VHH binders against FYVE and coiled-coil domain-containing protein 1 (FYCO1). Designs and how they scored, part 4

Target 1, 130 residues: FYVE and coiled-coil domain-containing protein 1 (FYCO1), of Homo sapiens (Human) (q9bqs8r1337to1466)
Amino acid sequence: EICLLKSGELMIKVPLTVDEIASFGEGSRELFVRSSTYSLIPITVAEAGLTISWVFSSDPKSISFSVVFQEAEDTPLDQCKVLIPTTRCNSHKENIQGQLKVRTPGIYMLIFDNTFSRFVSKKVFYHLTV
Key: E = the ipSAE of ESMFold2; O = the ipSAE of OpenDDE; V2 = 0.75 times the mean of E and O plus 0.25 times the DockQ between their complexes.

## First folded at step 1 (VHH)

Design k04 (framework vhh_8k46_1; at its last look DockQ between E and O 0.75; V2 from the best seeds 0.00; counts 0 for: pae E 8.4 > 2, unsure alone 59.1 < 65)
Fold by OpenDDE, look of step 3:
Structure k04 (fold): chain B 130 residues (1-130), chain A 125 residues (1-125)
Amino acid sequence: as target 1 above (130 residues)
Amino acid sequence: AVQLQASGGGFVQPGGSLRLSCAASGFTFSSYAMGWFRQAPGKEREFVSAISGSGGSTYYADSVKGRFTISRDNSKNTVYLQMNSLRAEDTATYYCAKDLEYYDSSGYYPEYDYWGQGTQVTVSS
């Protein structure tokens, strides 16, 4: 499920706190994911019980999306617990939305995986809520 | 409307060469990666080669590396496949494809946007 990440390069990390997400407002943020790369949005959560919600689109074409739980920053990505398996999303045709309930404090990492695309870099437009 | 017109196929002996061409229209040619696929009788269509919009990057199936060369002329809206040292196993209908996103080295490619008409390549003694 994280095999695609192993074949690709990390493009960018955009770390976020719960407070930062709470201050997102109504607009979407943009994340660039170069071809053959993946980008991460690690969300540090200090308390259980919160719900992380996401809505995203991509342009052009699809993006693969997954969510993993990282106990600590030094935990390798391939050692993280997969919460949502990598799934290719037709996020260029429709908005993709979802949510997860925070069961354990830690880092909840949203992964936008474009490692499958060798030619096309993607822009991901995302909005988060906690 | 997007149009892809492949040509250049034919009959050739093993060791021979052919040059395929694909003329494109209906889109900004240089903005899209182009590629070639082939399908032999009774077999699945397989990836052959691809080239980025600018031509700066090229990709080849392992089976054709060192023998085939993909290129493009953006001023002519044309992508080419130079096929050298042809083998019997290269016999197939060759297809031109637009806007390739990804391919698997094993020949897996779940989605393609546009295909042209095929051109037959037959390698036989």
Scores: ipSAE 0.180, ipTM 0.590, lowest interface PAE 1.5, mean pLDDT 89
Fold by ESMFold2, look of step 3:
Formats: structure tokens, sequence, C-alpha cells
Structure k04 (fold): chain B 130 residues (1-130), chain A 125 residues (1-125)
């Protein structure tokens, strides 16, 4: 399976643990994604059985979203497993909600991909739950 | 409401020049990329040029590179297209557009919001 991170430049990693997500609080957090870049939230999960849920929006325009699974920290990115294929989301017009069930311990990377955009940087407002 | 008014078209001989203007209102102009598209009779609308909100990045279709120059004046809410070395194939109605997101060598433009009224450019011997 091919990891789809080969486009563009990585801007920001925001690593989170399950405990940090469990105590996320009520509000949204923001993640800036410069034009022609991507940013990601790696979530390290030690135990199967969890459900990771998300709600996000973006400003001022759309962003692409994917989820990939990385079995180990040193796994080459082109060998990661794609759990949710890259999808352009109308996140500037509505909240995007979704979830996935953790079946295998490892690193679940939420990818906010702005590499398709040559001109417009985005802010992503996100809320995560487990 | 968003308004885009393109002007500056006309009749010109091959090798001539024209400068198009697009006056914009109804949005924070400097926050948005702007672009030019054209449509000849019987053909699909095609990308010509685009410029970032700050003016720091410009993009051109292969058919116009080296001949056309896009610019903007954010203090006047205006986008310009300087068209030099005009050819018969440049004959078209030219439109300015707001909120351009993406262009690649395949000509794909998935995100754009508004088109202005067009201005006619006719290049004829």
Amino acid sequence: as target 1 above (130 residues)
Amino acid sequence: AVQLQASGGGFVQPGGSLRLSCAASGFTFSSYAMGWFRQAPGKEREFVSAISGSGGSTYYADSVKGRFTISRDNSKNTVYLQMNSLRAEDTATYYCAKDLEYYDSSGYYPEYDYWGQGTQVTVSS
C-alpha cells in the first residue's frame, strides 16, 4: 500500500497521545497549513479497541484529508497503510465528521493536505475524541 | 455582493499589445488569488494566468508564457493582464475570476467561485 505523503512539503507535526485526546477539552484547536504544504497529527495508540473520532472545519477554503497507519516510527512513508484515502473536503462550508476503529496498535496519522493549493493557506479547526 | 469588471479589450493586429484590467469589489481583495480565463467561440473556457493574494506568485498557461504578464494593485483592488506579441489564437472573451485554488500542467482548476463579465479581445490581420 502506498503512503500518499509524497506531495508537497511537510509544515507541522502535532503529535498527540490517547490521554491528551481523552482530555481534549470542549473547544477546537487550530492547525495552520500553508499553501503547497501538508500538516499532520500523529496519534500513538498502544492498545486496539479505541475509536478515534474527529470533527474539523477549515478557513477560508477546502482542505484534503486522509488517515494512514504507520506500524513503527521508522516505517518508510511509502510503506504505510492508507486507512482513509485522500479526499478533498468542503470543510470551509460545513464541519467534517468521521471516525475509525483502532484495530492494531501503532501510529494513526491524520493528514491535512493543502498541497493541491498553490495560492491559499488554510487554518484547520479540529476537535478529537476517543 | 462580489463584483468583477473586466475591461481593456479591443481590436488589434498580430504582434500588438493590450492591457486588461479587472476591478473588484465586495470582498477583501488582498486575501484572495485572482486569475484570468478566456473562451473562444466554439471552444471550452481555458486558463490563462493567476496571481496570489499578495502578488508574490504568478502562474501562466504554456501558450501565453513570456508574452503575458499578470499583476495586481491591492490598494486599487485591481488585477491586470499585460498582453504582448498577440496572435490570432489569442482571440477570445477574457474573464477575471476570484478564489482560484489549484493549477497544474494538466490544467485542472477544482476551486474557483466567481467570474466577472468578460471583455472581448480580437486579434486579426
Scores: ipSAE 0.013, ipTM 0.308, lowest interface PAE 8.4, mean pLDDT 82
Fold by ESMFold2-Fast, scan of step 1:
Structure k04 (fold): chain B 130 residues (1-130), chain A 125 residues (1-125)
Amino acid sequence: as target 1 above (130 residues)
Amino acid sequence: AVQLQASGGGFVQPGGSLRLSCAASGFTFSSYAMGWFRQAPGKEREFVSAISGSGGSTYYADSVKGRFTISRDNSKNTVYLQMNSLRAEDTATYYCAKDLEYYDSSGYYPEYDYWGQGTQVTVSS
């Protein structure tokens, strides 16, 4: 399926490897997502069989979240396979948890989408495990 | 607690002008986007206009663009809506809202806070 990411400006990209995620401490990390922008975390996975797990919250309001699969670094975002369609999360009221089992090596891109918001920039607090 | 008090409504003939005011209290006013919504009898509440906390960005519904101007005075904790070239279809109760999430140009995200009775605007010949 063609990825129907809403038009918007990419603010920040945080590329991570499985080894880097495995080396993170217990604390959450921060990702700023300005109004009318989106930010993403591409996770490069070389081997099938692991599970990518996430927990996130946002301040002061909700954030939309999606996960897409990018076969190669040069695959355009609109040609990525949608694994989790864009969903508005009550991430400002509760921790949003999810997981995905890796079936195919490639790049798994976690997208924090704030393009719907014209006035409110968000700080996303996230923790990843593999 | 957050309180928003809209005022300035009234009766006006088509082509006339009115300025609405919204006095805010209970929060750090300059840190929040503010906006105006309206609701006509028997209709859904619709987005009218919004302004960022600093006043640097403004947004308008297509139905009011070019006729209405939103502004704010952070020293007075007040947001304003200047309404020019009023039409019969502008008749509605106008509400001010705090901490808007704007859905898109055709709509709004209903994750907003507002309080009070609003202020009635009636445009009739």
Scores: ipSAE 0.016, ipTM 0.342, lowest interface PAE 5.2, mean pLDDT 83
ESMFold2 (binder alone), look of step 3: mean pLDDT 74; pTM 0.746

Design k05 (framework vhh_8k46_1)
Fold by ESMFold2-Fast, scan of step 1:
Order: C-alpha cells, then structure tokens, then sequence
Structure k05 (fold): chain B 130 residues (1-130), chain A 124 residues (1-124)
C-alpha cells in the first residue's frame, strides 16, 4: 500500500485544515496542474469521526486522482498509505465525486496527477466539504 | 451514439499494401483530431499516426514514417490509413481514435473516443 509518484514533478501544494474547509463558500476553487506534473491538497485532520467529501472537474481534459494518508508531515512519500489508488478520471466530461471517513488523525492528501500528459495543462475545479 | 467503425484490415504478405478506413458518427467530426493506434498481442498500445481536425498537419511514428500515409475526408466523416511496404512487425489490431482539437496527438490517454479496431496480419 505504498504511494508511488514515479517521475513527475510537484507543481503546487495547497495545505488545508478542517476548519478552513468548513469555512469555504458555495463556489468551486481552482488548482492548476501543468503537463508532466502533479499537484496535491494535504488536509490536516486532528480528530477522527468526520467525513471528507470532494467534487471536481478538469479543463480541457482528464486528470488522474488518488488519496493517500501521511501519518506526520515528516513521513516520507514511500511510507504513505494508499487509501484510493491512482485512477484516470473522465473529469473533463463529468463531475467526479467521492468521500472518505476519517478514522485516524493525520494528513489526508488529495493528489491530482497530470504526469501522463506531455503537453496539456489542466485547471482543476474542486469543492471540498467536511 | 458516438461510433468509430474501423475497417479494411485483413491478411497480407510482406511488402503488400492495405488501406484502413474509420467512419465516424455521433459527434462533430471536423472539430476533432484523429489518430491511429495499434496493439500487438502481449504488447502495449502504440501510436501510429495522427491528423489535425483540418487535415493541415500530420504526424507519424518513426517506425512507419515513409511507409504509411494518414488522410481524412471531413465531408464523409472518415479518416484513412494507407499502409505500404508492410512488414511482419506491423501485425496488430489497429484502432482509430478521436481527440477534441488539442496538441497531444501521440498520447492515447488523451483521446476522447475509440473504435473497436480492425485486425491486420502480415505473414507469408
């Protein structure tokens, strides 16, 4: 169950807390993911029992998505637990929805992976709820 | 419904020629780049050729350059692959695919629509 980000480069990291997500309005937020890169949203959760929910789409084409668990900020990527394995999404044609019940305090990383794409950069439109 | 119907495959001896056709329906054909990909048994799908929505630009894999020619007829919603000087290593199922008007002609994962394919066997 190991997080394996192979040869891609990290472009953007958007750290969020549960309180910040709870304060978000109705609108979607934007995350840019360049060709041959990935971007991630680490969500720090102090208490178990809540559910993290997401809805996203991408423009102009698909994006790959995964969720991994990082026990602490200094935990190496190769020691992160894979919660949702990397899946290529038709996020350019439909809204991709998911949710995850928090059982263990730690960092839940939502990964938007564009490393498969050589020339097409994507804008990810996302909405998070807790 | 969106459909891409590939045809024209068959059995041919080395040095022979075949012309593949891909008839498209259910979408605005002239807004899409069209590509041909092939897959031999036990191998990954590989890029063969692509043509822009206007027909003004064509792209070829090094392995087929000079032997294959891609063309399209937007009035007939059809893309073609003329294959000359065929070799045993060209044996594969050939797929046509449509990509909404962007740069990424050789990346199979960027294509929006796919056909069921047509089998080409080059053997003596």
Amino acid sequence: as target 1 above (130 residues)
Amino acid sequence: AVQLQASGGGFVQPGGSLRLSCAASGFTFDDYAMGWFRQAPGKEREFVSAISWSGGSTYYADSVKGRFTISRDNSKNTVYLQMNSLRAEDTATYYCAADLGYYEFSDSYEYDYWGQGTQVTVSS
Scores: ipSAE 0.011, ipTM 0.196, lowest interface PAE 9.5, mean pLDDT 84

Design k06 (framework vhh_8k46_1)
Fold by ESMFold2-Fast, scan of step 1:
Structure k06 (fold): chain B 130 residues (1-130), chain A 124 residues (1-124)
Amino acid sequence: as target 1 above (130 residues)
Amino acid sequence: AVQLQASGGGFVQPGGSLRLSCAASGRTFSSYAMGWFRQAPGKEREFVSAISWSGGSTYYADSVKGRFTISRDNSKNTVYLQMNSLRAEDTATYYCAARKYGLTYFSPTAYDYWGQGTQVTVSS
């Protein structure tokens, strides 16, 4: 199982639980992703059968997105299972929507990757549902 | 919160130019993305242009692309819309709008704060 995230610096980590996501109000949240960095949202899921859904956009340009599964908090990134490989998204032109059914309890990491960008920092606007 | 005041509208002949200004009175202006929308009589409010909070991205409706330019000056808390090669179909009331949170630039419902509007009339 290979984690494809191998470059840049971690800027922000926003850990969330299913209960916290279920308590999200209306509107979007912000996540800053500096040039040459990445940020991540680890979602801890205790029960199988839930569906994690996301909607995001970025400003001012595209962001790369991936989802990996981490069995435990101490599992190294290179041992995480890649569920959605890193893909450059037109998130600055349209909302990017996706969902994933949880089949195994553990940590699902949403990764916003800006390591390809040397000069342009981004804000990611996101909303999550479970 | 921000308060917005649009200005610079007027009467021009086809092919003419106008520059609209949107002055904001909030201390947090630089954290807001800004948009311009227009509404002609009997029509819904439509997207014209938008600029990101950083000014690093600009967006344009296909009908104005290549003719209009949006810019911002955060030191003056002002957004500008430079309108060149104006056409009769550009006649409308132009509104500026601000959003802090949002997943799109193109829908009026994505914007939290709105200015009063400024009338642009293109006619011979």
Scores: ipSAE 0.000, ipTM 0.272, lowest interface PAE 10.6, mean pLDDT 83

Design k07 (framework vhh_8k46_1)
Fold by ESMFold2-Fast, scan of step 1:
Structure k07 (fold): chain B 130 residues (1-130), chain A 124 residues (1-124)
Amino acid sequence: as target 1 above (130 residues)
Amino acid sequence: AVQLQASGGGFVQPGGSLRLSCAASGRTFSSYAMGWFRQAPGKEREFVSAITWSGGSTYYADSVKGRFTISRDNSKNTVYLQMNSLRAEDTATYYCAAGRYYSLWTSDYEYDYWGQGTQVTVSS
């Protein structure tokens, strides 16, 4: 029930719709996450029943990842439902893969968290499918 | 927290060249991806080119690929669009835009800050 982003600054927000994700090619997209910051990819889903899948890696070091559900645009971050708790990933050594079935319409936020890192900014290379 | 000023437009003959500049103010320019968009009279605004915050990746609309080159100088807080082999259909007001996102994108709704625009007219 708790999004642990309090020690960092929101740097980047990349809002996406299901239709935009469906238009993704085979290539990876790039997202920069500065030291001591975090970035969000809010995915707006109007209908239940689809599966959001992701693959990502990071350079040069690890990134922390979480997924939260926001019922409406005005729902405070601390009231979002934690679907995947914040986890440090060896995303610099391997591709991190995951998926989530949409059971409720709303906003699914993928969070790339670099707040633990004071000195090292990261590039996140990601691909999404629906 | 970025203000943009586009310049370098003018009149040019078909086959000619122009270099547009977009000067940014604000401390965070080097953190922003930059894009160029254009709007011709009676037409919708269309994407032209984009460059990532580091300058390491560029994207071009098919209509300008091979003719236009986007570049940036973060020490000068400026992004450039070098336009070669200009055609009558390139006539438009050109706008520069800055997105707080570091990802490359082509949709104008993904940009947070916009410049006033500079007019490019390609005619004989």
Scores: ipSAE 0.000, ipTM 0.125, lowest interface PAE 14.4, mean pLDDT 80

Design k08 (framework vhh_8k46_1)
Fold by ESMFold2-Fast, scan of step 1:
Structure k08 (fold): chain B 130 residues (1-130), chain A 124 residues (1-124)
Amino acid sequence: as target 1 above (130 residues)
Amino acid sequence: AVQLQASGGGFVQPGGSLRLSCAASGFTFSSYAMGWFRQAPGKEREFVSAISSSGGSTYYADSVKGRFTISRDNSKNTVYLQMNSLRAEDTATYYCAADRFGYTLYSSRDYDYWGQGTQVTVSS
């Protein structure tokens, strides 16, 4: 998969609008990530050609984010293919946006990683589109 | 001992409604995210709906959005699934499950506790 986009990188053909970002803030899903842990959202894609899009923010401080590809459900997390390496995001100061083109069917895992934080748990507010 | 007791299943005609309940005991219910999964004969277990530990966030499979509503009552240690506008393809055994950290909300893998299930049959 060669068409990976990270936070702040725009796809001219599919721009996110201010209204869409605002709606994510009001109706967004919430995920609690405990101190010293991580949380993941598995997205199973049966056919190629889809685009996985995300917008997220966190409170009260930053969260790290990564995307891995799991070839089979029993593949250990540490053996998954890294599509977006773990990156610490200023998600507490701005909305983090990204997209991933799907060319290979399988399980795409969005990982919100708080293992660097010994004492501070975070809430992640997110919206996903496939 | 940990127990999740699902109930409320039965026979219903297409377009009908059912309310499933899952009563939990043996763990700190208010600290766990709760999910509903279903499995039809010859098919894999699939995600239906989930609710965060506080009840502040809910999640639904696209096939049930707008028809099903998940809710919980932490004072009664119970999670509910209100099913409206039922279809033949909703026929399955419905399972409730508890996830301590909410890591696996959309996947049945790694949920900590599972109930025995309740059968829902939608037919004319």
Scores: ipSAE 0.000, ipTM 0.116, lowest interface PAE 14.6, mean pLDDT 75

Design k09 (framework vhh_8k46_1)
Fold by ESMFold2-Fast, scan of step 1:
Structure k09 (fold): chain B 130 residues (1-130), chain A 125 residues (1-125)
Amino acid sequence: as target 1 above (130 residues)
Amino acid sequence: AVQLQASGGGFVQPGGSLRLSCAASGRTFSEYAMGWFRQAPGKEREFVSAISWSGGRTYYADSVKGRFTISRDNSKNTVYLQMNSLRAEDTATYYCAASTYYEGVYDLPEEYDYWGQGTQVTVSS
């Protein structure tokens, strides 16, 4: 088992395409991540070669972040590839930046993980670029 | 609030195994992440392992990875540490601890709200 999505409860899933991300203006989008839950941004990519970039912060406390790859929508959770292992981010104190180059077509899931927090819900402010 | 009681320590030879238990009393055990720490004579308390409130996430210190397994049974209000392939350097008093969440660095003792008394593990020929 390599998929980190087995733990906790999914609160919200925000599916995005490359075209939708390319149409984003300046400014951040908001994502609420309730205590004991995680939220997903699955990005569907048809062609290899582009770079997915992200910047995020959270309020009032930290959030954990990971990236997994799902080959197709019907790929089981335990067959997802972990590209960026879950890391606790000081996203409440600074902007967290990252990027990855798409080498294989498929679904790239950005995971905002608040399952470690029993009582503190977070709002994540994020910006994506492709 | 929880009260924690660690047990299962003892004397084993190198290469042996022990299972430690940490029994929690109180209403809210399932709301806590749980950790194991140890303190050897003359050393600071060090992180060993941690498990999330649901049991879905586990963490291990590099020194015990592959040899120790943490688990929990929320129906029994108990967390376990299965220790295999024990070495002399594993000799320590083992403490269990509870945290309402990992809002900081989870491998630091300061992140834990409640502590049990310890159980002594001695690995010696």
Scores: ipSAE 0.000, ipTM 0.106, lowest interface PAE 15.9, mean pLDDT 81

Design k10 (framework vhh_8k46_1)
Fold by ESMFold2-Fast, scan of step 1:
Formats: sequence, C-alpha cells, structure tokens
Structure k10 (fold): chain B 130 residues (1-130), chain A 125 residues (1-125)
Amino acid sequence: as target 1 above (130 residues)
Amino acid sequence: AVQLQASGGGFVQPGGSLRLSCAASGFTFSSYAMGWFRQAPGKEREFVSAISWSGGSTYYADSVKGRFTISRDNSKNTVYLQMNSLRAEDTATYYCAAQEYTVTYTYEGSDYDYWGQGTQVTVSS
C-alpha cells in the first residue's frame, strides 16, 4: 500500500526525536496545513518498545490523517510502509486520539493531509507523548 | 518587500460606523494572524482586535467587544475592522499588524512582525 499524497505539496515538516517529545510540557502545539498541501511530523525512534501517542484537533474543518514508517531518510513518501491508512477525521468537532507501539527502530511519520481541500487551510492543534 | 496598506478612516459622529481595510502583500497572508491596534494622541498604542490565520478565531479588547467585528478574506489578502456604535474615545490612528504563525496567538504588539500604515479615525460631534 502506498501513500496517497502524490497530488499535494509539502507545507511544513517538523522533525522530532523521542527525547524532544518527552521534554514537551503541557499544552498543544500547532501545525499549519494550507489548502492543497500536507504537513509531516517525522519522529525518529532509536529504541523499540515505547508507545507513541497523539491527540489532535483542527480548525476550521476536517483533516485527513495517516501514519507511515520510513525505512530510510531518503525513502519517498509513496514507498513508505503504511501503518495507519489515510482517514478523513472529524477533528474540527472532536479530539482525535491514537497510539502506536514501536516494534522497529526507524522514522515514524505522522501525516496531516489537506490535499483534498482546494480552498480551506487548516491549523492542527496536537499533543504528543512517548 | 512586505507591505500593509490600511485605509477607511475618516470623520464620523458618535453612534456612527466605519469599516477599515488592510491590504497585505509580500508575505504568505494565509499563514499569519492579523491584528488591529490604535493610538490616541498622548497615549500608548493599545490592542483592539485580532483574527487567526484561518478566520476561525477572533479576539477583542473589552473596550470594543460587541461594537467592533474583525474579519478577513484570504483570497484578497485583506483584513477588515467593522466599527459600529463609535464613541469619542475611539478617536485614534488605527494600525494593522501581522504575526507569523506561532504555537499560540498573542495580543502583545511586540510579538507582531509587520506593521502597516496608520489610518486616522475621528469621532466627534
């Protein structure tokens, strides 16, 4: 299965490590996803056995979300292993929660996909724990 | 070059209305929160209103809440301030300002990256 981001443009990429996520205080972080674009949070994980957890919402409308595993830093998005398929979320009406147990060291990409939206940009409010 | 062009000021009687416009160029307008600030003669510049980058959230100073409405049109790179029920105390030069997308929005003038030209509003009988 391949990523469905081919028609979109990358807006923002926010690379994070497990140690950075563990140092995050209370409160949400923000990520801009312009119309017809997508944004990425690549999380580099050196050790197996931890669980990555997320909570997010979006304004003013829905966002699509997926999680992929990138085998190498230069692996194209459409060749990554899909862990959570792209799903349109009612993130503008409720908090979307999820988690994933890390079984293989590598790069786990959280993808906020707004490529379906031709005219409406979104802000994603997110909280990550590890 | 970043440019913010404020317009729509003028003379109006108490109880009247004015609509201010701020046309933006030279930056990705849809990625910025926009604010309106004002400065009366002999006073410090004070916050009036702000609008999030998407238009989904608005913020108002207590002195203008219920009377002023901020809005934006990202297709026209313009932010607006509709001022109703104007009072003599609203007399000031009004400035528009842009704040780059950040973790949280702010009403502090020092946190705004770009500032526009002033437009004078005079409320007098």
Scores: ipSAE 0.000, ipTM 0.115, lowest interface PAE 15.5, mean pLDDT 81

Design k11 (framework vhh_8k46_1; at its last look DockQ between E and O 0.38; V2 from the best seeds 0.00; counts 0 for: pae E 12.9 > 2, unsure alone 64.5 < 65)
Fold by ESMFold2-Fast, scan of step 1:
Structure k11 (fold): chain B 130 residues (1-130), chain A 125 residues (1-125)
Amino acid sequence: as target 1 above (130 residues)
Amino acid sequence: AVQLQASGGGFVQPGGSLRLSCAASGRTFSSYAMGWFRQAPGKEREFVSAISGSGGSTYYADSVKGRFTISRDNSKNTVYLQMNSLRAEDTATYYCAADYSEIRYEYSTDEYDYWGQGTQVTVSS
């Protein structure tokens, strides 16, 4: 289904390209997700065939995670295709791993959703590979 | 880690009262916000009430507001749920939960750090 996150507000957006991800090297990066907000990482992919892989954890509590596809930069957010539905992750207890093979060029948005949380802001530690 | 032990459940007629207790061990009790949740057979677990570590703030689900009172005694490492004017629809297994330095009423069970085993409350004539 074509579906988009409707509740909460956007806190942080971290746009990345495949080339930037390829240059990250070792170690994790940090992303802040305030209570009642969500943050996202749009990954722009110019050609099909590569695999986007992620590993993340969160502190001090869980975070919800989803992946949506935006065909072009001007595609409205409410027309994005849901690739991985929003799921609450025990990312505060273990590393959450996943991957997705790019079938179509476009923008792949990794969404870290903290809208369910009234009082707990989270720091997400993430590592991406392509 | 914190271990939680819930007790005080039982059988009561409509209009009756029960007091549930949740005894905590482990780290300093006053550092934890505490909550009560319940689950009726075949239904999802739902939020009932929460209290801050100091006891200065309390929160209640609309369905229990005015009938239930949450309290805590940090010297005894215990949180209580006083249930008055009980109704048949209050029949459920009641669970206590602890959350480090946070008070919540967001209805998410997986965000609390520690959970106790349940205590059964049955309200019937």
Scores: ipSAE 0.017, ipTM 0.252, lowest interface PAE 6.3, mean pLDDT 82
Fold by ESMFold2, look of step 3:
Structure k11 (fold): chain B 130 residues (1-130), chain A 125 residues (1-125)
Amino acid sequence: as target 1 above (130 residues)
Amino acid sequence: AVQLQASGGGFVQPGGSLRLSCAASGRTFSSYAMGWFRQAPGKEREFVSAISGSGGSTYYADSVKGRFTISRDNSKNTVYLQMNSLRAEDTATYYCAADYSEIRYEYSTDEYDYWGQGTQVTVSS
């Protein structure tokens, strides 16, 4: 999984704070992930004890998903701590739900990985809560 | 959703020919790239051939290139695999698979969402 992240190109970074997630609003937001790329949502968390929850789907086909912890903003992705290893999700057929409890303040990155696809770009519809 | 039905397998001598068919039903057939895979006893499924939704692009595993020809008839919702110059190593169960409309295709089974039942091809003297 780590090799796939090294080989891919970052397309979109959508940084969010806990306050922005608390004011997320209703419904889902959209994140575009072009073929052969990945996109990510870095979530900056100042205090331990929070639970980050997500639900997402994708169109038209599957997306891979992982969660990593980044100690510093400039830490390369391949040097971050992996909290949820890369998993191919049937997100085009069903909503994918998960959560994690924040045990260390820092940056929690949700990674939507489309590097396995040569020609099919994906739209990810996501909703976050804290 | 797409339902797939493969047929046309059988017994043939080395050097012979068979034509496999895969009939599709359900959603719009031309929106799907189609692939053929095979699984010999004791081996994982492996890529054989693929064709784009329009039929404009075709792809072959090196082991079958020049001997097998993939084609499709979108008016009949059917994809075909013409297998010529068959060899003993072509003996396998052959599966057809469908993937959302892709102009080009990777060899990975992970990109194929729908699979048909297999049809047996046996090549022996």
Scores: ipSAE 0.000, ipTM 0.184, lowest interface PAE 12.9, mean pLDDT 81
Fold by OpenDDE, look of step 3:
Structure k11 (fold): chain B 130 residues (1-130), chain A 125 residues (1-125)
Amino acid sequence: as target 1 above (130 residues)
Amino acid sequence: AVQLQASGGGFVQPGGSLRLSCAASGRTFSSYAMGWFRQAPGKEREFVSAISGSGGSTYYADSVKGRFTISRDNSKNTVYLQMNSLRAEDTATYYCAADYSEIRYEYSTDEYDYWGQGTQVTVSS
């Protein structure tokens, strides 16, 4: 899972705080994931007990999704704890939703992996709630 | 749904040529990017070539570049794969695939919406 990320290139990081997510409103945000790359949404959480919820779609076609826990910003990605294993999502056909309960303060990183697509970049439309 | 039927496989010697055809059902053939995949014994299915709905763009796996040519005739709802300079390692079952996106070139088999039955290509001396 994380090994797949190691073979790919990071496209973009979109760091978010809990307060920023709380201010998302009703609209979805857009994340671009270039072909052969992955993009990250690191969410810094200072307190336990919160629930991070997500809904996303992709266009065109599928995207791989995973969630990892990073203890610190300098923790290598391959050293992060996998909370949700990488899964190919047919997010172009239906919205994908999920949530996790924050057990430990740290960085909860949503990974949108398009490394499997050599030629097609994807747009991910996502909405987060805390 | 789109039905695909591949044909043209056979037995050839190294250096030989074959031309595969894939006939598609439906009225919106030009709306589909078409691709060829192959699967050798004991190996995973791999991307070979793809062509956009209009035929204006083509892509090839590195292993077949310069040897294979993909084309399509939208008036006949058919995509072709001209295979020249065939090698033993080209031996595989070849599959035709369709992607609902007009411009799509994916190595991942999961991104294609429809698949045809395979046609066997055997390259051997």
Scores: ipSAE 0.026, ipTM 0.446, lowest interface PAE 3.3, mean pLDDT 89
ESMFold2 (binder alone), look of step 3: mean pLDDT 77; pTM 0.784

Design k12 (framework vhh_8k46_1)
Fold by ESMFold2-Fast, scan of step 1:
Structure k12 (fold): chain B 130 residues (1-130), chain A 122 residues (1-122)
Amino acid sequence: as target 1 above (130 residues)
Amino acid sequence: AVQLQASGGGFVQPGGSLRLSCAASGFTFSSYAMGWFRQAPGKEREFVSAISWSGGSTYYADSVKGRFTISRDNSKNTVYLQMNSLRAEDTATYYCAAGPLYDFYGSEYDYWGQGTQVTVSS
């Protein structure tokens, strides 16, 4: 069964381009995900063949993670293609690593989902490479 | 207020059946996966079963496969656990929780409601 996002409010959207990611310094960026919310990083990719790689951790507890493909900025969430279904990660105990090869130009949204957590807000530490 | 109210527990003999209910309020029930967990005296809480937000996918612990059936009614904000062919080792307090479908790590589920005691004994 396709599961993009369970429920909750969008807290933060951090749009990035391939060129911006390629210019990232070494070290992690931070993303706050309040209780009962989700945050997302839409990565706009103009050409196929690139590999998007991520490493993240969270404090103080786990975070759920998914990746969806959005054909255009105005494409509704229910029309996005699920590339990686929502999975709860032990990101508070270990670094979560993953990668995805871009087969189609478009927007790849990394979703950090804290909607399952009513009382515990998380800080996500992430690093992206292309 | 957000709450999960589990009910339907009781005393039953081995081989018997019980149906547990979990009534949810205070959150958008139809948007969450729901799960049942249990905890026997002196033991850690363990996963029993889970159902997706739509009811289209169900998951079961190996110890209960073929005997228990999870279902939900989104119009009533209720999840159910039909327990058949009960065994002494099913004796536990049963809890319902809302959380992600793909994560059966017990302590991370939110909205652990009031439990309902199931005792299977002759």
Scores: ipSAE 0.000, ipTM 0.122, lowest interface PAE 16.2, mean pLDDT 80

